# VHH binders against Putative glutamate--cysteine ligase 2, part 27

Target 1, 372 residues: Putative glutamate--cysteine ligase 2, of Gloeobacter violaceus (q7ni89)
Amino acid sequence: MTIPFQSSTAPTLGVEMELQIIDPATGNLTPRGPELVTFCEEHPEVGLVVKPELVQATIEINTGICKDVAQVERDLTTQLTLLRSVCRERGVSFLSAGTHPFARWRERRYTQTPRYRALVDKHVWTARRMQIYGLHVHVGMPDGDTAIQVINQITQYAPMLLALSANSPFWEGDDTGLDSCRTKVFENLSSAGLPFRFENWEGYENLINVLLETGSIGSQREIWWDIRPHSDFGTIEVRICDATRTLAEVLALTALVQCLAVYFRRLYENGEEIRLLHPGIIRENKWRACRWGLEGELIDPLTLKGVPTRKLIEQTVGEMQSLAAELGCSAYLAAIPAILASGNGATRQRRIYSQSRSLVAVVADLEAGLAT
Below, E stands for the ipSAE of ESMFold2; O stands for the ipSAE of OpenDDE; V2 stands for 0.75 times the mean of E and O plus 0.25 times the DockQ between their complexes.

## First folded at step 9 (VHH; framework vhh_7pa5_2)

Design n4 (from n1 with Y106L; at its last look DockQ between E and O 0.01; V2 from the best seeds 0.00; counts 0 for: pae O 8.8 > 2, placed apart)
Fold by ESMFold2, look of step 9:
Structure n4 (fold): chain B 372 residues (1-372), chain A 123 residues (1-123)
Amino acid sequence: as target 1 above (372 residues)
Amino acid sequence: QVQLVESGGGMVQPGGSLRLSCAASGFTFSSYYMSWVRRAPGKGPEWVSTISSGGGYTRYASSVKGRFTISRDNAKNTLYLQMNSLKPEDTALYYCAKGREYYTDLGWSLDVWGQGTQVTVSS
């Protein structure tokens, strides 16, 4: 059957930040998400928009549909300010990271909606371990064929987006050795991981229709690929990033995603082609980003050599400068050199731990990242 | 320009019914969540009900649940609130409100409000 794609002619943005609700006294996760969701449902005039997640200690905040990154910044600043006030009044706090440094997944309580019950019923133990948090970016697309071509191209950049955003080095009190252990936890779900490469929208429709007709999924919303089309909204959704520590990092990644999406959309519209890496190389590069973050190398498909991840990111950002100026996001993209210099969130968490010997101190530092 | 015009208010006895309407223009009505909000004398705004763009998701304040029904007709660009078993506490100015556009199904943030229609429930 045909899957209509809702057109979004302008490269509009939507950003979702998954956040952890913590008890200030212990720094541990607290199952207070549902009361925040209920408050927002009952007080839409306040303007705080939160959505539930499987784990009751988790919420996500969302922007409206934004024309540019400046509007994303205004929305998120407003949302974070409101959330901070609401949480303070309730004696809780919140933070952003790909995982909680020491909280134990067996202690979590789960949201009891039909959708989340179905998720747990299908994925069982793997769903119950989903104490993980991401950053999601939507970019408007004019049609499905364009969305698919842009996804094919942006998927090649998923490893560097992951390397920049990696912020989950700890799992239940242990240093995992990974910059993003969230990535490995997420991949345990059957519908997660790098997207498949499709020739066009029809190819995507064919797969999705088989999955729907066989009952393998209940809707397209059960596809959790690192980058996916969202036909109902007329967007592509980039889902590869860990929840980063600061708003500046969120905005920098949003800017880079928008630039990449527009760049490849224009190449497609103009009939231009650009190289595609072998899917196996992209998978290996995703692993390298997950394991070493910014401190490692990604495979250059032309030389077959490892090239410093920082250098590839610097090159990509340099190539996006003119487009960033056109889209009005140069100032946000300019935060990436600082990320490259100081390291990603995983580097920061490890530094705080090495200096303090305290994962509670790591949580406090994460909390401070959204305080301003 | 976005316009929301409420109608159907009036005076009614306790236990009675009213149906409020809101005529929408100046935007693509079918793309937005819509809400009813009310303001009783001397009180701030109180959220009453919200309906999704397609009409499939509805939520109600606990004070009106089971008595009020929100609905919409996207072909006529009209939002409705059926109010049954009215109580004196339902006396208020009722506003129709347009939600902000979101790339998510659950966006409760209100963007623009109508002028309101008065509902008075008294013996």
Scores: ipSAE 0.108, ipTM 0.579, lowest interface PAE 5.5, mean pLDDT 89
Fold by OpenDDE, look of step 9:
Structure n4 (fold): chain B 372 residues (1-372), chain A 123 residues (1-123)
Amino acid sequence: as target 1 above (372 residues)
Amino acid sequence: QVQLVESGGGMVQPGGSLRLSCAASGFTFSSYYMSWVRRAPGKGPEWVSTISSGGGYTRYASSVKGRFTISRDNAKNTLYLQMNSLKPEDTALYYCAKGREYYTDLGWSLDVWGQGTQVTVSS
């Protein structure tokens, strides 16, 4: 069966943010997502759309189709401003991070639609622990073949994106030792992890058809790879990133993803031969990024030697400067050096905890990230 | 319908300057990379310069680098080529050309050309 790919003639952007709804009195997650969704549906004049998630303490906001990062900024700024008002009026707040520092998964309430019930029934314990939050970035592609080639290439950079975005050191009150424990929780799903390599779109179709025919999946939406094609949108979707504390971080990562996507698209369309890193190396790098974030080393795809993660990211960002200028996202990409200098979200969370010895203080700091 | 109309060509002495303009219509001008291409007598088309949609990125052929400047005014739907220090070898019909793809320049993908404006550099 042929899976059509919706064509995008530009590297258009779509960004999805998964947000935590918290009780300001306790700092804990509160299952108020459905209420927010319903309110927005019943009050279209507010101009805010909120989507439900598996866990009721989670909501999702997403941009429209944006032509550039600046439009993403405008869109998300507007939505976050509206969301802030709506939440405030209801006595709740929200924040962005890969995990909540001390919330217990056993206390979570799940969305009770048939879709989510089926999901929990199928995946049971692996789904029940899914109190995790990610950043998803879509980039428009012209066709399925191009999308597959770009995914094959950009996957090699997924560990760097993870290292930059890692913002989930705590799980149920414990420091996990990981910069992104979200990554390890997510990997419990059978369809999660790094994407498989394909030669072309037909190869991808063949796999998807087998999975559909055998009842392994009900739709492509059940493929939860770190990077995946989205044929209906005509995009690639980068899902590797933890939810970040601030909008600036979201925009910086969005800029980097756009640059990488355009870069590899151009290489493919120009007929340039592209080297692919062995999947085992990518796997190792993902672990290193998960474990040490910006403080560790990654295996350099070119030299196959260990190099400081910060240095590798700096080099990559440097290589994207020309594209950033073309795409008009230089200013957003320019935020990455500051992240490299100060540390990622995990580093920040641990710093706050070390100073305050309070995970509630960590939550307060996270909450402040989207308040400005 | 996409239209490109070049102007500003003429005869100039070596070392002189000209400024070419291209008026664009029938498409969202600000969403496309634009280029100048020239064709000298008896020669094939030669790429001269390209500018990104927003104007933040420019490229030049080695033969004109440092002498020519490409720019655009998206509010006026106009592309420009400032040509300084002109040489006899710059004599050609100059064409304005539209990039094929939206917000990108993928190689030499030009889909629409204007009628051209003649530039003659002669003593």
Scores: ipSAE 0.012, ipTM 0.311, lowest interface PAE 8.8, mean pLDDT 92
ESMFold2 (binder alone), look of step 9: mean pLDDT 84; pTM 0.858

Design n5 (from n1 with L110F; at its last look DockQ between E and O 0.01; V2 from the best seeds 0.00; counts 0 for: pae O 15.3 > 2, grease 24.8 > 24.2, placed apart)
Fold by ESMFold2, look of step 9:
Structure n5 (fold): chain B 372 residues (1-372), chain A 123 residues (1-123)
Amino acid sequence: as target 1 above (372 residues)
Amino acid sequence: QVQLVESGGGMVQPGGSLRLSCAASGFTFSSYYMSWVRRAPGKGPEWVSTISSGGGYTRYASSVKGRFTISRDNAKNTLYLQMNSLKPEDTALYYCAKGREYYTDYGWSFDVWGQGTQVTVSS
């Protein structure tokens, strides 16, 4: 009945980047992920660590457990440098975006493991369309009750995290009209979307136990909420973000997530009353972020009126400045104003397409974000 | 702190078998990928095998495929390597290695090594 929570008393970080493996000559996805995984497992001296994914053209790189964003930067820089070298030797390349601009999901080859076969058997059509890529950030939590309270609060910020990170305007060659079509594809899975609000860890345990006992999930790992607790690691995991184009964007979002997590953890520890938006308002804000990215408005939690998304993000970043200095992440958080000024990845992809009339050019630009 | 102690090495004739053990302490064993790495006389380290934290995924170097079996007992914090059909080229010091701390079920980039146990295959 109980689900033990592994304590992480410091606000440690773990970052996962889902990456697309492409053929540089065509810009299309190439099913070379398993080859890279096998190479890395057979060559520990290289030091590159990649995780396989359902789609064979997809891999994931991860940081170790980091004390701060500077350590995340060092880990990811090292891993990306090694990945560039390994990919160059094999005549492939990689990029980061929430979707591939023109690749067709029906052309994908899938990793044949017991876990992934079970996923496809259960989710059928919805799993087969999962040609999407995210950025995931873990933050250490001291216990389950704290994790739940922080999740309840950070969920209210999921729309602005999505607006900043949106990087999936194209789906199989078509402009979807959305800044993040990844979000809508992901929501096709039955256990995806915004997390449910719980009073405490016991409330979370009660739901999870029902889902396990009824065979609705095989493990907590089948809970794909936009933000979820991870009891085995003692973290919360923020999963709402699209895979962004550049490392600078990854680090900026990581910094913002860490600041928010620590901020709300401290409010809870200090016994501060925590005001929560109606879940329907959060859902509307997520839609607004998905549809318009930074160019729209979000419903302001204080006034309940529409306010430009950029302004709410500016206010939030301003509120985090003192904490960012304390956590040593001010320099990374400082990249957010530049994102607000120049636009998110969806804005950039559309600009490149309007200038070139070529989705291959969009892929080349995405590739350049990590490949130089 | 973190300790890995290998045992089970020894001398054996070609075609023989040995079972290596690695007793782990000072960390949550069931949360980490574990590996065996070997160092032959006069050579650098060579990866042998890796097992995932839950034991569901195993990988082997081509040189040991079909002859070696990695396993783990998470209740006893112990990693094993069953070595069959041993060849003279398997002669090496065998190390148990712990993966780096990751917030993931997968990962075998290694940060801690044991002292090793000697395996000698000689006619």
Scores: ipSAE 0.020, ipTM 0.525, lowest interface PAE 6.8, mean pLDDT 88
Fold by OpenDDE, look of step 9:
Structure n5 (fold): chain B 372 residues (1-372), chain A 123 residues (1-123)
Amino acid sequence: as target 1 above (372 residues)
Amino acid sequence: QVQLVESGGGMVQPGGSLRLSCAASGFTFSSYYMSWVRRAPGKGPEWVSTISSGGGYTRYASSVKGRFTISRDNAKNTLYLQMNSLKPEDTALYYCAKGREYYTDYGWSFDVWGQGTQVTVSS
């Protein structure tokens, strides 16, 4: 069975932000997502579209198809501004992080549409605790084969993206010791984790067809790899990143993802031979990124030795400078050095906690990230 | 047409210095690890040094560590090898070699070679 891939000749961008809806009085998650969704649907004049998620305390906002990171910025800025107003009028607030610092999954309410009910029924406990929040970046690809080749390559950089974005140190009030506990919660899903390698689009089709035919999945949407093709959009979707505190971080990561995607696309189109890092090493690096974020080491493919994660990221960002200039996203990419210097979101959260000894203070700081 | 052209070789006395250059063309130079390999008379090829695509990481054979420095200018598509404190045992034909992009295997992971430039260290 052929799975068509929508063609995009330009490296267009789409960004999805999963956001936490919080009660300002308590700082805790509040199941007010459906209300926001309904309001936006009933009031199209507001110009805001909010999507529901599995957990009712979660909403998703999305850009349109953007030609560059600057357009992403404009789009998200508008959406967030509108969302702020809508939330304020309803006595709720929102923030962006991989997890909530102290919310308990047992207290979460779930979306009751047939789709989500089925999902919870199928995945049971592994789905019930999915109070996690990610950043998803889409990059347009010309065809399926190209998408697969680019995914194979960019997957090797997923650990760096995770380390940079990690923003989920706390789970139900406890410091997990991880920079991204979101990663480990997500991995409980059977279809989660690093993507498998494929030789071409046909290889991907073959797998998907088997999974569909056997009832393993109802659609490609149930494939929750850290990076996956999106055939309907004609994109690759990078899903590895935790939801970050600020829009600047979102844009920086978007810029880096775009650069990587375009870089590898060009290599493929030019017929250049590319070596792939062993999946076991990528897996280890993902763990290292999850565990230590920017403070640890990753295995360097050249030396096969541990090197500071920051150094590898610096090197990668450095190598993307020319392309970033071409794509017009240099200014956004330029935010990464500051992140490297100050630490990722997890580092920030822990710092706030260490100073205040209050997870509510952590929530307040996170909330301030998207406030204007 | 992928091409590597070495230059800068010559004869030098022990303790002297040379700087080799390798001009690359026909491929995206900045995307690939680059290496120097040498072949001494009567011996097989010996790996000398490797540099990452962006130049952030370098490796050296133990025999040249501390004496040789590999570098690159991606804007000029040029690879360099600064050789200091040269020894007679450094006498060899020095080759520029193209690696693979980003995650090149440790060791002999080369797909394109230059013609070589002769380095002779003799009194």
Scores: ipSAE 0.000, ipTM 0.232, lowest interface PAE 15.3, mean pLDDT 93
ESMFold2 (binder alone), look of step 9: mean pLDDT 83; pTM 0.843

Design n6 (at its last look DockQ between E and O 0.42; V2 from the best seeds 0.00; counts 0 for: pae O 10.8 > 2)
Fold by ESMFold2, look of step 9:
Structure n6 (fold): chain B 372 residues (1-372), chain A 124 residues (1-124)
Amino acid sequence: as target 1 above (372 residues)
Amino acid sequence: QVQLVESGGGMVQPGGSLRLSCAASGFTFSSYYMSWVRRAPGKGPEWVSTISSGGGYTRYASSVKGRFTISRDNAKNTLYLQMNSLKPEDTALYYCAKGREYYTDYLGWSLDVWGQGTQVTVSS
């Protein structure tokens, strides 16, 4: 079976932020997502684009197709402003983090659509545990072969992206010891985790066709790899990041993803050979990022030795400076040094808890991250 | 650049019918979700209906379900609204609106560009 790839010669962007709807009085998740979705479906003139999610306390906001990070910033600023207004009118609030610090997944209510009922029927206990929130970035690609090559390369950087974005140290009131426990919860799904390495688009097609023909998946949208091609949109989709606390962090990660995607696309188009890390090394680096975030070491692709994660990120950002200037995203990429200096969201959440001994205080601080 | 021109409005008695048209230009019409929105005297905009780019999915406000039908002809770059069983409450200025492109699997839209509208008046 041929899987057509919608083409874009420009490295266009689309960004999705998964958000938690909370009761301001308690800080707990509240199942008000369907109410917000219904309002937006019935009032498209408002301009708030909200996607429903399995858990009724979850929504996703989206940008349009953007040419650069500046357009992403304008779209998300508009969407967050509109969401703030709609939520205020309804007596609810929202926040961004990879997990909720103390909400219990067994107490959540689920959206009752045919799609979500089928999801729960198939994945059972593993789907019901999916009280997790990510940041997703699409980058336009000219064809499937290019998309696959760029995915192969960017997958080696997924651990850095995770380390920067990690924002899920707590699960149901407990400090997990991980910077991103979202990652471990997500991996319970058989179709999640690091993507497989393919030679080209045909290799991807061959696997997908087997999975479709055997009933292992109903469609490509059931592929939840950390980075995946999206043939209908003509993009690659980077899905490894936790939902970060602030818009500045979202834009910094978006800029880094765009820079990496363009950089490796150009190397491929120029016929440059680039050595790929063994998949086992990438898997180890993902674990290191999950466990220690910015405070650990990653195995350096150049030397094959462990080096401080911060140092590798600094080197990568330094290598992207010229490209960031060309793409018009230097100002957004410049937020990464501040993240390295002050720590990721997991570091911040733990600091707030250490000072206050209150997970309610952690939620209040997360809420403040998107409040103007 | 983008241009949306509505037509087909007029005065009708309750229970009557009208067919609204919207001629689109300045963009690739077949790539975008399209909507009808109306504004009654002294009120804000009210969404009426939306149709997907290929025409396979349609949605309607509860106030018009079963009475109105949205359709499109991508070869003619034209959006339509067939309005049957009209009520006095349907009296409004009706706008054609273009949605924005999104990377989303859900039928999501926001209204980007509006026409000038066509007046529909339902009265005895």
Scores: ipSAE 0.172, ipTM 0.640, lowest interface PAE 4.6, mean pLDDT 88
Fold by OpenDDE, look of step 9:
Order: C-alpha cells, then sequence, then structure tokens
Structure n6 (fold): chain B 372 residues (1-372), chain A 124 residues (1-124)
C-alpha cells in the first residue's frame, strides 16, 4: 500500500507543547484537561487551541502552519495568553517540563476515549506510566524521500537537542540521577526510541505496511520515534526534546531544528555526500545526553572521540549561523549560548531543590516559566 | 483564500427538519476538522458539532445530540448538518468553521475561519 506524503514547498513550522495542569493549592497535577477541552469547544469565540492527552492532567496546544519562528512565537504567545486566562478563571495553573517533580503515575486519570482505552489496553503498564511531556517540532518537507534522508541526518543531532532540552530530573519525588527521565519512561514503549534508518520512502512504507497488516499498529500515529515522518502533514516531526520551562527555550530549539532540517535538505538536494554515524554511537550519545545533559561528553561524529557536550553544541550552533540569518531565526538561536552557560532545565530544577529543599518550590519555579 | 459558504437555512415549524450545507474552497478540505457553530440573537456563539477530516469521528453539543447529524463529502468539499426535531431554541445563525491546522487525530480541533452564516428560524 502506498503511503502518500503531502508536499510542503517551504520549511514551514508546527510546534506542539504538552503542558501540565496543576492545582495551585498543592502544586500537584490535577485532571482538569477534559474540562478545558470542553470549555474551548463550547466557546469557540475564545479561539483557544487545546487538545486532550492520555493523562487527563495534560493538555496540548499547537501552532498553525507557520512560515518562520517569529510566527511560531506570535502564535504560541497568543495561545498561552488565552490559556492563562482560561485556567485562572477555573482555579488551575499550568507549567512545562518533561515530568512533574513529585506526581505519582498511579494517581493519574486517563482519557477514556476508545483510542486511549485501546492504547492502554495494548501497552498496559508501559502506557500507564506515561505522565511525561515533550516538545514536538514539525518541519515541512517536499516529499517522502527527502523527509527520510533528513531524518537520517538529524537523528545524529538528536542527543544534542535532548541535552539542551532535558528538563525531567525528578520522578515521583525522587531525583533519578538523569537529566531526562522522560526519555527512559518513553523508551519502554515498543515503538519508541531512535528511528530506524531507511534508504528511501519506499523502505519506510514497506515497514509501515507490515506493521499495519499484522495489527502491530493501527496507524502511523502509533510510531513514537524520537524523530518521525508525518505524511499527512508533509513534515518531519522532532519529538526528542523534553518540554522546556520557557517559551524562549521552545523557540530556540525550534530555530535549531529548522536550521538542521533545512541544512540537510539542501545537502540532499545538492547531491552532496552523506555521512551517517553508526547507530550504536547515536544510541550511546542519546544515553549520555539523557544521563548528564550538558555536563557530560558526547562522541564527536567526525572524530569519534569524546568531547564536552557544550562544546559540540556550540560548534553546531556556530555552523548554523549563516542559515539562521537566511531563515530569520538568528535572534532565537542566540538564546542557546545562555542555556549552555546557565545549564538546562534539569540543572535548574536541581538547583532550586538544593536551595529550597522543596519540590513544591521547583513546581513554582517551573510555573513561573510560562507566566510571562 | 479560504472560503466557506453556508446554505440551506430557512424557516420551519417546531418538529421540522432542515439540512445545511457548507461549500469549502481555498484549502485541502479533506485534511481539516470541520465544525458547525451557531449564534442566537443576543447570545454568544455556541458550538454545535464537529467532524474529523475523514468523517470517522463526530461530536455534538448536548443540546443537539440525537437530533442533529454532521457529515461531510470530501470529494465535493462540502460539509453538512442534518437537523431534525427542530425547536424554537435552535433559532440562530449557523456558521461553518474550519480548523486551524491539519488534523489527523480524533482528539481535538480548533477554529480559525468562519463562513458568513445561514439563518435558521424555528417558529410556529
Amino acid sequence: as target 1 above (372 residues)
Amino acid sequence: QVQLVESGGGMVQPGGSLRLSCAASGFTFSSYYMSWVRRAPGKGPEWVSTISSGGGYTRYASSVKGRFTISRDNAKNTLYLQMNSLKPEDTALYYCAKGREYYTDYLGWSLDVWGQGTQVTVSS
């Protein structure tokens, strides 16, 4: 069966933010997602984009199709402003992070639609623990073959994106020792993890067809790779990033993803030599990013030697400066050096905890991230 | 440019039926969730119904559930609303509305573009 890939003529952007709904009185997650969704549906005049998620304490907001990062900023700023008002009126708040610092997965309520029921039935314990939150960035691609080639290349940079975005050190009140425990929770799903390499779109189609025909998946949406094609949107979807605390971080990562996507697209279109890092090395780098974030080392894909993660990211960002200028996202990319200097979200959360000895204080700090 | 044009409105007696249509153009119709919204005189907009891009998923406001049926013909780029057992409370201007982005799931939707509306009046 042929899987059509919808063509995007420009590297358009779409961004999805998974957000935590919290009770301001306790700082804990509260299953108020469905209520917010219903409200938005019943009040279309508000113009708020809110989608439900598996866990009822989670909502998703999305941009439209954006031509550049500046449009993403305008869109998300508007949505977040509206969401803030709606939540305030209902006595709830929200924040963005890969995990909640102390919420227990056993206490979560799940969305009861047929789709989510089926998902939980299929994946059982591995799905029940999925109180995790990610940042998803879509970049438009012209066709499936191009999408596959770009995915193959960007996958090598996924560990850097994870290191930058890592914002999930705590699980159920415990410091996991990881900068992104979200990554490890997600990897328990059968279809999660780093994407497989394909030679072309047909190769991808062949796999998907087998999975569909055998009942392994009901749709392509059940493929939860860290990076995946989205044939209906005509995009690649980068899913590796933890939900970040601030919009500025979202935009910085979006800019970097756009630059990488365009860079590798052009490389492919120009027929330039493609060098691919061995998947085993990418796997190791993903672990290193998960474990140590910006404080560790990654294996340099060129030298195959360990180098400081910060230095490698700095180098990559430097290489994208010209393209960023062309795409008009230099100002957003420029936020990355500050992140490198101060640390990622996990570092920040641990710092707040070390100072306050309160996970509620950590929640409060996270909440403040999207308040402005 | 995205355009939505509603038709099929009119005056009917209580208990009567109407079928609304919405002709869509300027976008890939089959890729978007579509919705009906209505506005009664002196009231704010009220969501009525939503249908997924492929038509496999539908949702209704409690006030119209069991009486109204939303459907679509993607080949004709047309959205429909079959309204049965109409009540005076259903009197309103009915709008067709397009989602903001491509929708491929059955979980959520947004609205960004509305038509001009078609008037439905239910009166004895």
Scores: ipSAE 0.000, ipTM 0.290, lowest interface PAE 10.8, mean pLDDT 92
ESMFold2 (binder alone), look of step 9: mean pLDDT 84; pTM 0.862

